# VHH binders against F-box/kelch-repeat protein At2g24250: the designs that were tried, part 12

Target 1, 374 residues: F-box/kelch-repeat protein At2g24250, of Arabidopsis thaliana (Mouse-ear cress) (q9zuh0)
Amino acid sequence: MAMKKKISTSSIMPDWSQLPEELLHIISTHLEDHYFDAVHARSVCRSWRSTFPFPSSLLRQSYSLPAFPLESKDLCCTLEKVPLFLFRVLTPPDAADASSEYFLGGLGQDKSNDHVELPSPLQCSVKVNVPGTEPILMNMLDCQIIPLGHKYRLMIGCNPEEYSAAFLPLNEQGGGGEFVALLDCTDLFLVLRSTEMRWIRLEKPSTASCKELFTFRGRFYATFFNGDTFVIDPSSLEATPLTPHIDSNFLVPSGNEELFLVKTDFLRCRVSRLDEEAAEWVEVSDLGDRVLFLGGHLGNFYCSAKELPHGCGLTGDSILFTVGSRNVTYPYKYGVHTNKRKAEDNINCWRSSRENRVLFRNRYDPVLSFRVER
Short names: E, the ipSAE of ESMFold2; O, the ipSAE of OpenDDE; V2, 0.75 times the mean of E and O plus 0.25 times the DockQ between their complexes.

## First folded at step 1 (VHH)

Design s01 (framework vhh_8fcz_2; at its last look DockQ between E and O 0.05; V2 from the best seeds 0.00; counts 0 for: pae E 13.8 > 2, placed apart)
Fold by OpenDDE, look of step 2:
Structure s01 (fold): chain B 374 residues (1-374), chain A 123 residues (1-123)
Amino acid sequence: as target 1 above (374 residues)
Amino acid sequence: QVQLVESGGGLVQPGGSLRLSCAASGFTFSSYAMNWVRQPPGKGLEWVSGISGSGGSTTYADSVEGRFTIIRDNDKKMVYLQMTSLKTEDTAVYYCAREYTVEYTGDSYFDYEGQGTQVTVSS
C-alpha cells in the first residue's frame, strides 16, 4: 500500500518586486488606460513606483475661466474637476473584529517636498489625511478602488473659495468643445457659456440654499435644502420644478442611465425613476445591483454592488441614507410589512434596517472615512 | 453577504401541489424569522407565510391558511413552503424574505434578496 506522499505544492508566491524592469515597462504601457491599476502597481515596491507614473486622470484638472464678476473686482476663476473614489482600508490584524473601514474622496499626487523615505513595504503607501487624526499611511496594494465619478468645483480668488458648480459639455468632441457651466453663488446662479465667455446672472428657482448641482443627460439639476428640485435647460436657462414641494427629496443620477428620486421620512423611502419619454416619475421597488448613497456632504451617488469588496456587508438594491446630525448612515431595503393589522397602508416600501450601518468617523471634505458595521 | 435563493417553482394544475425551497447564507439563519412573500402579475407584493427563528411558530395569510405549510431547517439553512390545493390566484413570483426590524419603530418587516421562483397555476 504505497502511501502517496501528498507533495504539498507550497505555492511559492513569486516575488513581484524582482520583476525585470523591461517587463515593468511593458506592463506600464498596457495600464495607461487603467488608472486604478496603475495606482495598485505603484504600491508594489519602489521599483514599480518609479516605473509606473501617477495617472494624470486622477489629478485635478484645472480650467481657467473668465474672471468672476464680484464686487467690481476681477477675481481669478478656476474650474476644477475632482475625481471621487471609494476604497477599503485593511484593518490591522489586531483589530480582527473590527468592521472594514472605507474612505471616500479624491486621490492625488502628494506635491509636498517632504519626501520622507519610508521603509519597505510602505515606500509606495498613500498618505491619508483625516482631519482630527494623525495621517494614516495606506498601502494601496490589494485594495479595491472604486471610481465614483467626479465633481466640479470653482475656485475663486487668491485665497480660493470653493463654489459648487456643474459643467455640461455640449459637444462630445474632446478638449475644445462648447460647454455651459453653472455656478452656485449665495444669492444667485452664475452661468458661463463657452460661446460668450462671460458670466450671466441667473435667478435661483428656490429661496433656499442650493444643496447640489449636477448634470444628467444634457441638463442641469439643482436640489435645495428645503426639498425643492429643479431641472434647468442649458440653452434657455429655464428652471422647471421636478417634484412637488416635499421635504427630504434626494436626486441621484445613476450614470447616464437612470435618474432616481428618493422621498424619505427617515423611516421609509419611496424611490422613483424618471421616465423622460413619458415625462413622469415611475415608482420602483428594485434598484438592481445599485447601492445609492444619500445625504452625505459629497452629494448623492451610486455604486454597483459588484464593484464593492467581497464581504463588506453591502448588497445591491439598497439605499444608504446618512443622517447628518449623527454621522450615521442607515440602510434601506425594500420590504413588506409583517404586521397583518396594518395591511391597509403601503405594505411595500423602502424601510430602514438595522443591518449594515455605516458609521462615519470623519466628515471632512474632500475625504470621508466610514466603517461598515455588521 | 446575505443571499437568498429560491427554487421549486413551476407550472401546475389547479388542485396540484408544489414545494418551494429557499437557501439562505450570509447571516445567522436561526436568529431570523423567515417568510415567504409573493407578487402576482400586475399586483404588489403580498405576505404569504412566516416562521420564527426557532421554527416553533408559524403564521399564514388567510388566503393560504390550511393549504400552505412553512417549514425550516436551521442546520441546512433552508426554508420551505409546501403548497397544496393550489389555485389560479396563487400564480405569482414567490420570494423568500428575511424578517428585519426597523430601528426607529421596532416594527418588523420582510426583505428579500433573491430572484424569486415562478409559480404558475393553470388548467
Scores: ipSAE 0.015, ipTM 0.298, lowest interface PAE 7.5, mean pLDDT 76
Fold by ESMFold2, look of step 2:
Formats: C-alpha cells, structure tokens, sequence
Structure s01 (fold): chain B 374 residues (1-374), chain A 123 residues (1-123)
C-alpha cells in the first residue's frame, strides 16, 4: 500500500517585514527622490520605519533670525519654510458622487500632545484643520498629491504673526548658502542679508499698502493696492518701477519661466506674459497645463495639471478666482463665452466656462478647501 | 415676452461715427447686464462690449476699446453703443444681447438677442 499525499498550495503574500536590513538599505536609496513613497514605506513596519528617513522636503525648516527691530522687546524671530501641496481625494471607480474634493495648504508634522497610536494604514494620514470645523483625517493612499513649492512664514515671539516675506538664495544651490529676505512691515520694508545677519530698513517705494511680495528670476517684486509695482534688486536694494508699466489686477509668477499679468472685470479676463527682451506684455490665449489660482490668502500661484486625470473637474489652461463674496465659482477658459456654442473668434478673452462648478468650503488661512463638480 | 430691438445702423465712411440703440421690453431691465455682439461678413459672432445692470461697470473688446462707448438708460430701458473712429473692419450686423451675470464670479450667458442692425463702413 503506497500513500499519496495531497499537497495544498496557496499564494503566500510576502512578509515585507522579514526582508534583510541590507536589502532595505538598497530600497531606501532608490526612494530618496520620491518623498511620499518614502512616507508610505515607513508605514510598513518598525524595521522599514527605522531604515527609511523622513524626507527633508516635507519638513518645515526653521531659521533663527536677529531680533525684530520694530519691537521695544528683544523678541526672537524665526523664519519657517512651509511646503505647499494640493491634495486630491481619489474617487472610487463605482462612486455615484460626481464631485472631487481638494485641499491646498502648508504641510507640517503634528506636534500636539494629543497623538493617538494608529494602525499602520492610518499612520500614512494627513490631518486637515479647518477653523470652525472638526479635523479631517485623510489616508495618503486615498489621495493624489501635487507639490506646489513652499511659502515663508515669519514668527515673532511666542505667538505667530504673519508678515509677507520673500526669500532669495544667493548661490546656485539651495540649502546652506547665502540668502536675502525681504519683509513687508506695514510702514516699511525690512531686508535681511545672510552675510550680515542684521535688519536693513528700506523705505517703501509707494505710499499705498503693499499687496504682495514675490520673487521672479532673482529679483523681488512688490505690488501695491494703488496699482504700483516695483522690482527690487537683492544686491543693490534699488527699487525701480516694473517695465513695461502696468495697472494690473494680478501678477502671477510661474516659477522663473514666465510672469503672467491677468486683468479682470465682471465679464472678461485678458492674460499676458512678460517678454523682458522686447519690454512688452504679450497677450496669450493658452496657459498650457497651468491652473492659475488668483486672489486668495495663499496669494497668486499656479498648479500644474499634468498629473490630473481627464474628467476630474480641474483641467489645465484655466483660471480659478479664490476671492469674492460667494463660495461658488467656475474655472475661466479662453473663448468659451460665445452664444451658448463655442463660436470661433466671437469673444477673444477668458470667461467663466460655466462647467465644473467649484464650491469653496474654506478660503481662509490655513487651508484652501473646495469641491469641484464634474 | 422679452424683446430687444436694435436700430441706428447705416453706411458710414472710415473715421465716421454712429450711435446704435437697443430698446428693451418684457423684463426687469435694470436687473440684467446688456451686451453688444457683432457678426462681420462671412464670420462668426464677436463680443463687442458689455455694461452692468446699474451701468456702473463697462467692458470692451480690445479691438474697439477707446473708440466705442456703451451707455444705458434704465428709465427708458435703452442701451446704446456710441461708435467713433470707425474702420472697415467694424462692418458687421450688430446685436443687442441680454446677459445674466452672477455677482463676483463673472459667470454670464446670453439668453436673448435682437434681430440686429447693419453697420457698413466703406469709402
């Protein structure tokens, strides 16, 4: 009598916690350029968490600055570099909801003492604090995440106080090099040069209140509520009027590639880009993959829509106004407001598309929160 | 019933002037922004100018800015287009159009238009 043994076979999922440490180090070196993948890897188990460093690009960098000269007390000044992200909540394939939810704001580590120990999947989560609402906890795996750069926040004393600030590195690489910072302090500008580490008082070039400070191609730009715009050289600190002269509603830097001018009224927008060599504003009808966000508490900026899927409600080549008395808007697009059909060349401007209705849940600090109907 | 009736078109030499009129009836005129739209020969419709319901805000296409002026009279339920320094490129049928404008979003659409008035600019 011979015995036949029935062999059971099943697909055994690999236990990633059992990988040798040497192999984990190899994986770690390949993740250093993909910072949210590194956060996900840290959630696998304690061995992976110990091996994969938290990405420095997701940390708020803090720099101690000289005492603020406008106070009678010697208050500590700290400059924070706050990374900005757009989070899109992924819609399940079978969801009946035709809307997409978005959150845009600065990211930081939760430093509260009310931490709770979470299961591994929830440890890859982001807590969204909207004033006047309950915090929202979102799993990063349920979100598409788009980096938007960063903003600088000046902290004075023990309580935060927000001043508009612009920051220019003076070397070819970021990090530990030289820099110049420009700060809007109601009655004057303050300049901090890292080589001197002292505040330099700079008279504002306009009598109006400063509207926005930003950088473009190695220089500071200051806009004012009376329509004045000045360019400030970080080395000489000379302020010159922006040429060609403008009476803009909005100036929008797109990295160091382009500077857009958007003129708006109740019925239309016109968009131009600066051609510095020709000393001209050149009208444009195409923003590429850019979505411009105008007028909100985060200032004027753009988002690249290359990573956004078709049909998500946000598309490139569009403008979203985040200012206004109502919490509803539509993206503006070129040539769309023409006799209920896109009649060619009837209206050569940017108008409300009346598609993909945007409902703002919060437009105030610290987070822009909105839903887009598809 | 909403009605918009354009008038004032005609033949004008280059550099001349015309004033177009649009008489409105059948709706609360001051509640709606009003616009002028034109159709050049053999081409589609082009937006020309708009004016808010109160008359406090006016806008113009780049091709006519500085030459055309839109005016409204809410008591008479009239909107006008004062055209000066006319060019041959301004030759078109001009239509008056009613607009619904959502406050601060700039959302608008044209839901009614008139039958048009012909403007011809020729030597």
Amino acid sequence: as target 1 above (374 residues)
Amino acid sequence: QVQLVESGGGLVQPGGSLRLSCAASGFTFSSYAMNWVRQPPGKGLEWVSGISGSGGSTTYADSVEGRFTIIRDNDKKMVYLQMTSLKTEDTAVYYCAREYTVEYTGDSYFDYEGQGTQVTVSS
Scores: ipSAE 0.000, ipTM 0.166, lowest interface PAE 13.8, mean pLDDT 71
Fold by ESMFold2-Fast, scan of step 1:
Structure s01 (fold): chain B 374 residues (1-374), chain A 123 residues (1-123)
Amino acid sequence: as target 1 above (374 residues)
Amino acid sequence: QVQLVESGGGLVQPGGSLRLSCAASGFTFSSYAMNWVRQPPGKGLEWVSGISGSGGSTTYADSVEGRFTIIRDNDKKMVYLQMTSLKTEDTAVYYCAREYTVEYTGDSYFDYEGQGTQVTVSS
């Protein structure tokens, strides 16, 4: 018996493709700051896909660079601007285990088509292993997603390199175009100016390994594991020691307005804010609505608790530490613990707590990447 | 380059049996755990079964325990799902998936899956 394949339009089910354009516009304006909700809306039908633009914050921007000078072969070299997100996968309510956290890089888009397909539901799923129960599948795109900002990475050929990179755009008027990039290449720094498109070798200002490399107020900042910190002028490339001096550092830039110093000792975590006019670090007892992320090779990030997704479990006046041999992330409530003088409130005790979070990092890419078919 | 191709789906009556096959290519098959995951009509994904790279460890969802058996043949680069005592609730598209385990959490994600094979259990 041969069966005919029939496609019939059902009038009984809601036809979302016929939703008025005025209503789609209202929904689109509501979703413009909700990156993955916008991507889900695009999967409903062709009409919605044309109405809801693909979020630019999910796309990886790339910059073509000269052949990398420290490689034996003249390979194609690019600098990628990787948007970073923290996915929070909640354990089932009946489980005793803490929630798991995963970092996700930006999605790719085929430039030949203004169409982006989500990775398959399986590729977006995490199989969460809960002791005493069968595994559950959770879609990461339906979980709580926290935007952290951007990390720049070097691509040599098709391979991501583990070199730290800082990127400084020079022309903010008209949307930019010119830039200066600084790379930590272990034994030396490399600088690239977009106006010259030629690698410049820069002697490291410290013999120690570089800990973090970032931009703040139009300058490069480099911190080292021995406690050295330098400010590098993007024009002259002159490195000057940061004043006032810091003995150990996790520096967290909050846009161009504030620079925080996080110090950890055997007793407590202490946060200070740079007062540039007084040239001093002023200790703060409370972070207010701020959440600081100390992510090691992913860099250090700031966000406002007011801008976090509802119910994400993170509140202001908090620090997330991603330190330790197992890449564990520890939540720390700064104002509460700083005002207590008990041994159980020290940072080492907190890091050993049952509230351990685990940050996933892979060998060649510090974030999970989604495969987007062309 | 990496490919997973499922086969063996079809229409079967309640109480019947069916064997699904998954042919893998483009990677070192014995180095990866393999899973079967299903999607019933109008429902989300349900994990069904997993097998370690060596084949020495198998796990099953409670709903299929004692009825389904996951097997692998590393020489042929095949993973199989032997289904017995099929129920109408087993009606789904069945996917073969390669597992990557996150070292520190023990949680896993799937980096490659096949196109799926339809299993319909109906009288």
Scores: ipSAE 0.362, ipTM 0.819, lowest interface PAE 2.9, mean pLDDT 72
ESMFold2 (binder alone), look of step 2: mean pLDDT 83; pTM 0.824

Design s02 (framework vhh_7sr4_2)
Fold by ESMFold2-Fast, scan of step 1:
Structure s02 (fold): chain B 374 residues (1-374), chain A 122 residues (1-122)
Amino acid sequence: as target 1 above (374 residues)
Amino acid sequence: EVKLVESGGGLVQPGGSLRLSCAASGFTFSDYAMGWYRQTPGKQRDLVADITSGGSTKYGDSVKGRFTISRDNTKNTVYLQMNSLKPEDTAVYYCAREYTVEYTGDSYFDYWGQGTQVTVSS
């Protein structure tokens, strides 16, 4: 268990309230990458709250856009940068069959004061809807919260739209604020260049439905349910088929250096990495320090296990699948999958390690669940 | 400062009734959904009932037909009328302010009362 004392923190911790401000600034610097630790530190006392700034990475950033071209009215249009988190529900360590369940989601805004601050961490609880069960209530202090990156969402007036969106900043991370955005609007693609600030209608390069849009090495990638995959140049908007050809739609960029292809059957995964010089997909035996997040309407992500809190039950060389409309996630330890031949082995053969199991929810239902067991 | 203050808990015989009240202050009460949750020893908190700003209600399956949630926006108070109480209803009951997360459809409970004990025993 990662350690901040589970003590109601107000004026009750006099030792911490007497800590010199220079030492608080040093601690604040070391918590820059630990967003929720910084938020929890702000609840200790007023001097801590003034010393530890609210993490800007938890705030929803937005980009003002021209009026949406598929609307008959001239409505305000914005692209929101929505931070995504993995929430881990911890089971008591005294339980004989203790396990962990994961939920993927974003954070809401407190409407009471028109403030984009996280609800009080000492009193904040989230009701999580798990398919097939009663909603469970999670106290955020009792949950491990893992940042996974961002999803972009289109807002038209006051209504969010669930379009697949890819956002490509041009030049360096602080350079000029120039960008290109690509949206999948079902019947067509829409492109916006910040230099022009006008919507461009782009014919879809495939007649099939688009599965995902993402960016990799300064270009857009679009995958389709029929297996088509295209690389789109942000300047010319020319779509080129990705070679070598892919028969799976699970592409996962790992930074700007690696592109992974994940092939799944019902119980097994194989991961390959693109070798651009050889123009081939090369199967990998391990993922090193990487954790891959697959499926669901939020798309495919990766993170480094070094960014995960100690004791969270996730290590590198792991794949998490999302199941259901509420983006419930399940872990799978890559590199140890069982090559079984008999159907009856299905319950016991998909155990990637002692930490992971595949559980059938119903004896005749193909739906699977994974849980990390302690 | 947001505050939720619960009252009305106590000891009651099986088949009896209790009315819980939660007095809210420090925010525009009529703009928020409010809920009642309970926690039995060794278990997580469970939904008992919630009520939207517009008055729409939802109940946990174990209490449906026996409990009624209501609100009075002029008094900034949410109520839980508990009828036909059973030993299984013994728990600490919590009042909560509810905010729905647009992105996921999940609900936040950003403020909780201190809880009020309800004991159903002969």
Scores: ipSAE 0.000, ipTM 0.169, lowest interface PAE 17.3, mean pLDDT 65

Design s03 (framework vhh_7qbe_3)
Fold by ESMFold2-Fast, scan of step 1:
Structure s03 (fold): chain B 374 residues (1-374), chain A 121 residues (1-121)
Amino acid sequence: as target 1 above (374 residues)
Amino acid sequence: QLQLVESGGGLVQAGGSLRLSCTASGSSYAMGWFRQGPGKEREFVASISGSGGSTYYADSVKGRFTISRDNAKNTLYLQMNSLKSEDTAVYYCAADYEVTYEWTSGEYDYWGKGTRVTVSS
């Protein structure tokens, strides 16, 4: 949309197909983190297509696994890496920013419906199918897509399973390609080390249902709906409890440098940051440019408000989270000095049918389907 | 910005009745009543959908309290019957624009300043 980076222009537009390969290479290094701008650049001509590689974050990566030990059938088993994005979609006929909708989901292919193909960058409209809503026709040039990370899902045969997965790469820059995976299989955890390719059964450290599995600084973290939280060592598989035990707490990793603790209580929301050297949680008065997503089965994510389009209704210092079993959430504005929700800081919706909402998929398969059209 | 003003609180004998009102500065969808007793946390009392077609009550007030609304007047009501001393609290009106709200949640966007109800023995 309007937030796309512009190339410096004279009043006379140059023939971009004639740019030297070395200049294209310099441009491509600056677009490394702009996934769909890179996809659009690939459609300019063959020279650009060879210079701008298809973004690896948009590819479906999978890992072949040994036969699933809790399955009665002998079926092939794979762990699929699904990239997750925040999509902004304008709702025609109202092109006003007051009626924007946002979707949280991944890109992928679902053989049980129709094959999903990413559109040709400059000539395709796609129908975005979100459960519970009418299909939305979207031109890829009119959509901003913000990467939020990825979610792993288990595939047994051709069917996705409703198991949460966390993936820990080992020696990532050492080139070993080794990993440890942890699965929540409801009644127990399963661990797989790439060096052994054998399933290891691990009793759940809590009697409650697992809420989320994630990785942070070389360890697994498991949160439970009763407020229990455990840190699991990938080598020993020893689970140690994380304190304090507070209902409705959420852990949100921000890369490898920051871990946030979000505590909610009616009109009150408090965020703390882990100070690893002091071994304590330090309460923060604001989140700055950060937007935190607390997405139930989709996991917890963050993004920078600087990467969001102007007028989209999402600003820094905000928290979005699902309530109950519904697929709807509203931005919660985090107060700077009071750490409490305030009516004037809330961004929910307009009183009419125009709404500025974020829709989360509460399925273990977070993939959105795109269909290419002429 | 939506403003809510509660009224109707006062002193009443156990077994008596009171009717609380909450007038909003504009239209809203989901509305509810919460209360906070002396030395206690704020707790849910009752909620009502935008159309008035769905209502929810805390177990402690079921059969005794009735929530209703008049959308033409932007007004929410709570009819309280068979009052007990444990019903003594400041009662707060809350409102939200979400039509599919989890009604027992304390995460309403707009809140009034409260009206005091004292039930004597």
Scores: ipSAE 0.000, ipTM 0.117, lowest interface PAE 17.8, mean pLDDT 64

Design s04 (framework vhh_enristomig)
Fold by ESMFold2-Fast, scan of step 1:
Structure s04 (fold): chain B 374 residues (1-374), chain A 123 residues (1-123)
Amino acid sequence: as target 1 above (374 residues)
Amino acid sequence: EVQLLESGGGEVQPGGSLRLSCAASGFTFSSYAISWYRQAPGKQREWVSTITSGGSTNYAESVKGRFTISRDNAKNTLYLQMSSLRAEDTAVYYCAADYEVTYEWTSGEYDYWGQGTLVTVKP
């Protein structure tokens, strides 16, 4: 571990600060797919810090918004783009029953009086419940970390308020371009266009509470707890019911190419793909290289298994279920388990088979919060 | 406002039967998965049974084959038919409603809980 700051015994180590910049650049190109290793490399010395750029995927982009119109005090608002990760907690090497637990979360800072930016958003400690021992503190950077994309969080005044939000960029990179945002404010929707920078009140198309807002093929999609689903045009703001009708509110966009519908019944899932030409949901027999993330307050996500880090333990044709306040995620192989009743499909059996558990201190933050411990 | 009101509890001898009811108001009952939970004195709350909006049922292993969960959407009412009751079944029984139909129903984290109804299996 050449990039680690300390070694326990006398070893012959090269003086890394003396490496030519050209050689450092070659090392940097080998770490471009391992951005947390790049963050560690930046801590070696000044020349490494200038050679290894801070990963842009870990930087939070924020957008200043007009004062929140539902508050009497004209509180300032910001919309934050927060990176989302899957963490893999490995069992001890000598464990007889070797298993791993997955933890799904975004990154947030604990509510603090200090305006201190972390050098790394994952420079934190979490309690890990390890079988046969006392709970231990584990640095999150020592977990296997799998990037899944981003989610948006609304900040109102000094308080982190997380509303369901969907963000639609208008053909501009780097966040300095035009956009349209749609927010769920319980009894109504709010729309903001970057060109106008004024809140537009939009009556909810359903009387039920909104479950999820997302974007797909340049439009907004809103799902409701009563099963209603609407497509909202970002220009006209007209809401139209999704055709064909859905009998589940778990929609998973896969980029701009595919929209999946996941029907759940306790231990079973059925996945269908939207065929827009035929106007029907077509059940799929397998997901290929796709990994679908379902449930929880973090929303529904897609990932390609081909883009996952080597050795992450995830393969294609998988569905992962997120569990509530713990944000623990359970892998489920589609096509093998979804249409056949087995003992291992029992959720209580799945839970009881999990020997290690990752606990974050702030379990009520919709974005997982970490404390920096030194 | 959401309200869940349990009823039907009481004292029963081992091997006896009871039927619990949960009357719901203030939400669209037919769209919710509804669960029964119980809490024995000095113990944590435990999940007993769930029925989905579609009518599918699931049970804790300790009650499987002895309890039957059912619903009447026209009456906004949930039922738990309990048979072959044991001393271990002594608890306050709660109904809980959540829109979540994906595995979270076993977590015990629900937005809507009733006041509970006491079941005592008298040895």
Scores: ipSAE 0.000, ipTM 0.211, lowest interface PAE 14.3, mean pLDDT 66

Design s05 (framework vhh_6fv0_2)
Fold by ESMFold2-Fast, scan of step 1:
Structure s05 (fold): chain B 374 residues (1-374), chain A 122 residues (1-122)
Amino acid sequence: as target 1 above (374 residues)
Amino acid sequence: QVQLQESGGGLVQPGGSLRLSCAASGFTFSSYAMYWVRQAPEKGLEWVSTISGSGGSTYYKDSVKGRFTVSRDNAKNTLYLQMNSLKPEDAAQYYCAKTEYEIYWDSGFDYRGQGTQVTVSS
């Protein structure tokens, strides 16, 4: 019998070869919601690759836009939807550091040696960096992939721009439907409606610099470094202040149903959830299976702890800051006692026991990489 | 650069067993999935089995499942195929194969050895 063991290999669907061709075809139409299983299945053999199409949700979607109005050149302009993934690569057992795992984020045709490139429709391998050697290609069957959401970026000609962007599909997600895009161009906002395909200059609702642009419940949200937050209607473009007011904290949308506010005070955090009916922030002591990732180049986001590698130190009901001194962070948990000799410490907050150390790097936009150190 | 060398084929009677080996060199063996493919007389190249780089995941053609077992020894850079309960239909030239990007039978694999012959006859 086996002892407790950590899951080190990605869970992929085994024994597909036991299924009749008709069942494989039926399953392939439903794997769109489990696109990583589809990517792994496509790496088994040629017949599986023809049976399981490359998931459309993994293709880098781009939207052709009118010439950028702040450029004098008539350059092609596109908005790219860049999916974000955390990749866990299984280190071979015969290597010197066989237990070491590498966590890299990124997707698409990225050529950086610091990235793990998700395979194109014609590939079944991912490029990975191993310390002390040249980057190597590893088959997707040994790669666990965790979805972290997506980021939009503006391309003017062949060059990405550093503008914050938010995108709202109006009828369906992705191609063919109507949409509205909002860009933060520092001194002003630019809006594009797919129905008109012309840039609209929008006055910023705050004099402060914009911190974040995101979408929640079919509307745009803009946060500013002075604590101002505005909700912008995509059809009227009217900006209304979000109540109650927040100040230099983190807003994290959890799907389309919940909005969290995280307030930090040195080594402790408090978390509240917006109650729109009461127009109040309700303090919470439990995040369930959620892990909140705060700060850094990728903005604020969440994932389900069920999607994270076993034993990586990132567990549910926790907060992880992706920016910090020497790029080191520690998971924060509710009710942690930092002084084991006294229970008088205020425990009505999120704190880190500082036992699990996570090293991270945010060098390449939009790539995020983590390494757990012991 | 990349070299794959199969061995272990031979003549066996129906119901017999053979163990094929493939010695690999010129690449980081443990980082790549490996494949067993075969070609019978008058037929095209046919996929038989896949094993992940770590050896944690294995896949088989329906007609060999339960009879064949693929395995690997990453310390020795060697791939194996244990073939039990062999049938006349299993007679073929067996190849081990590696690919970086694409697995197309019509165009072949990125890398393939010269093969080892398996014959099943009374």
Scores: ipSAE 0.005, ipTM 0.441, lowest interface PAE 10.0, mean pLDDT 70

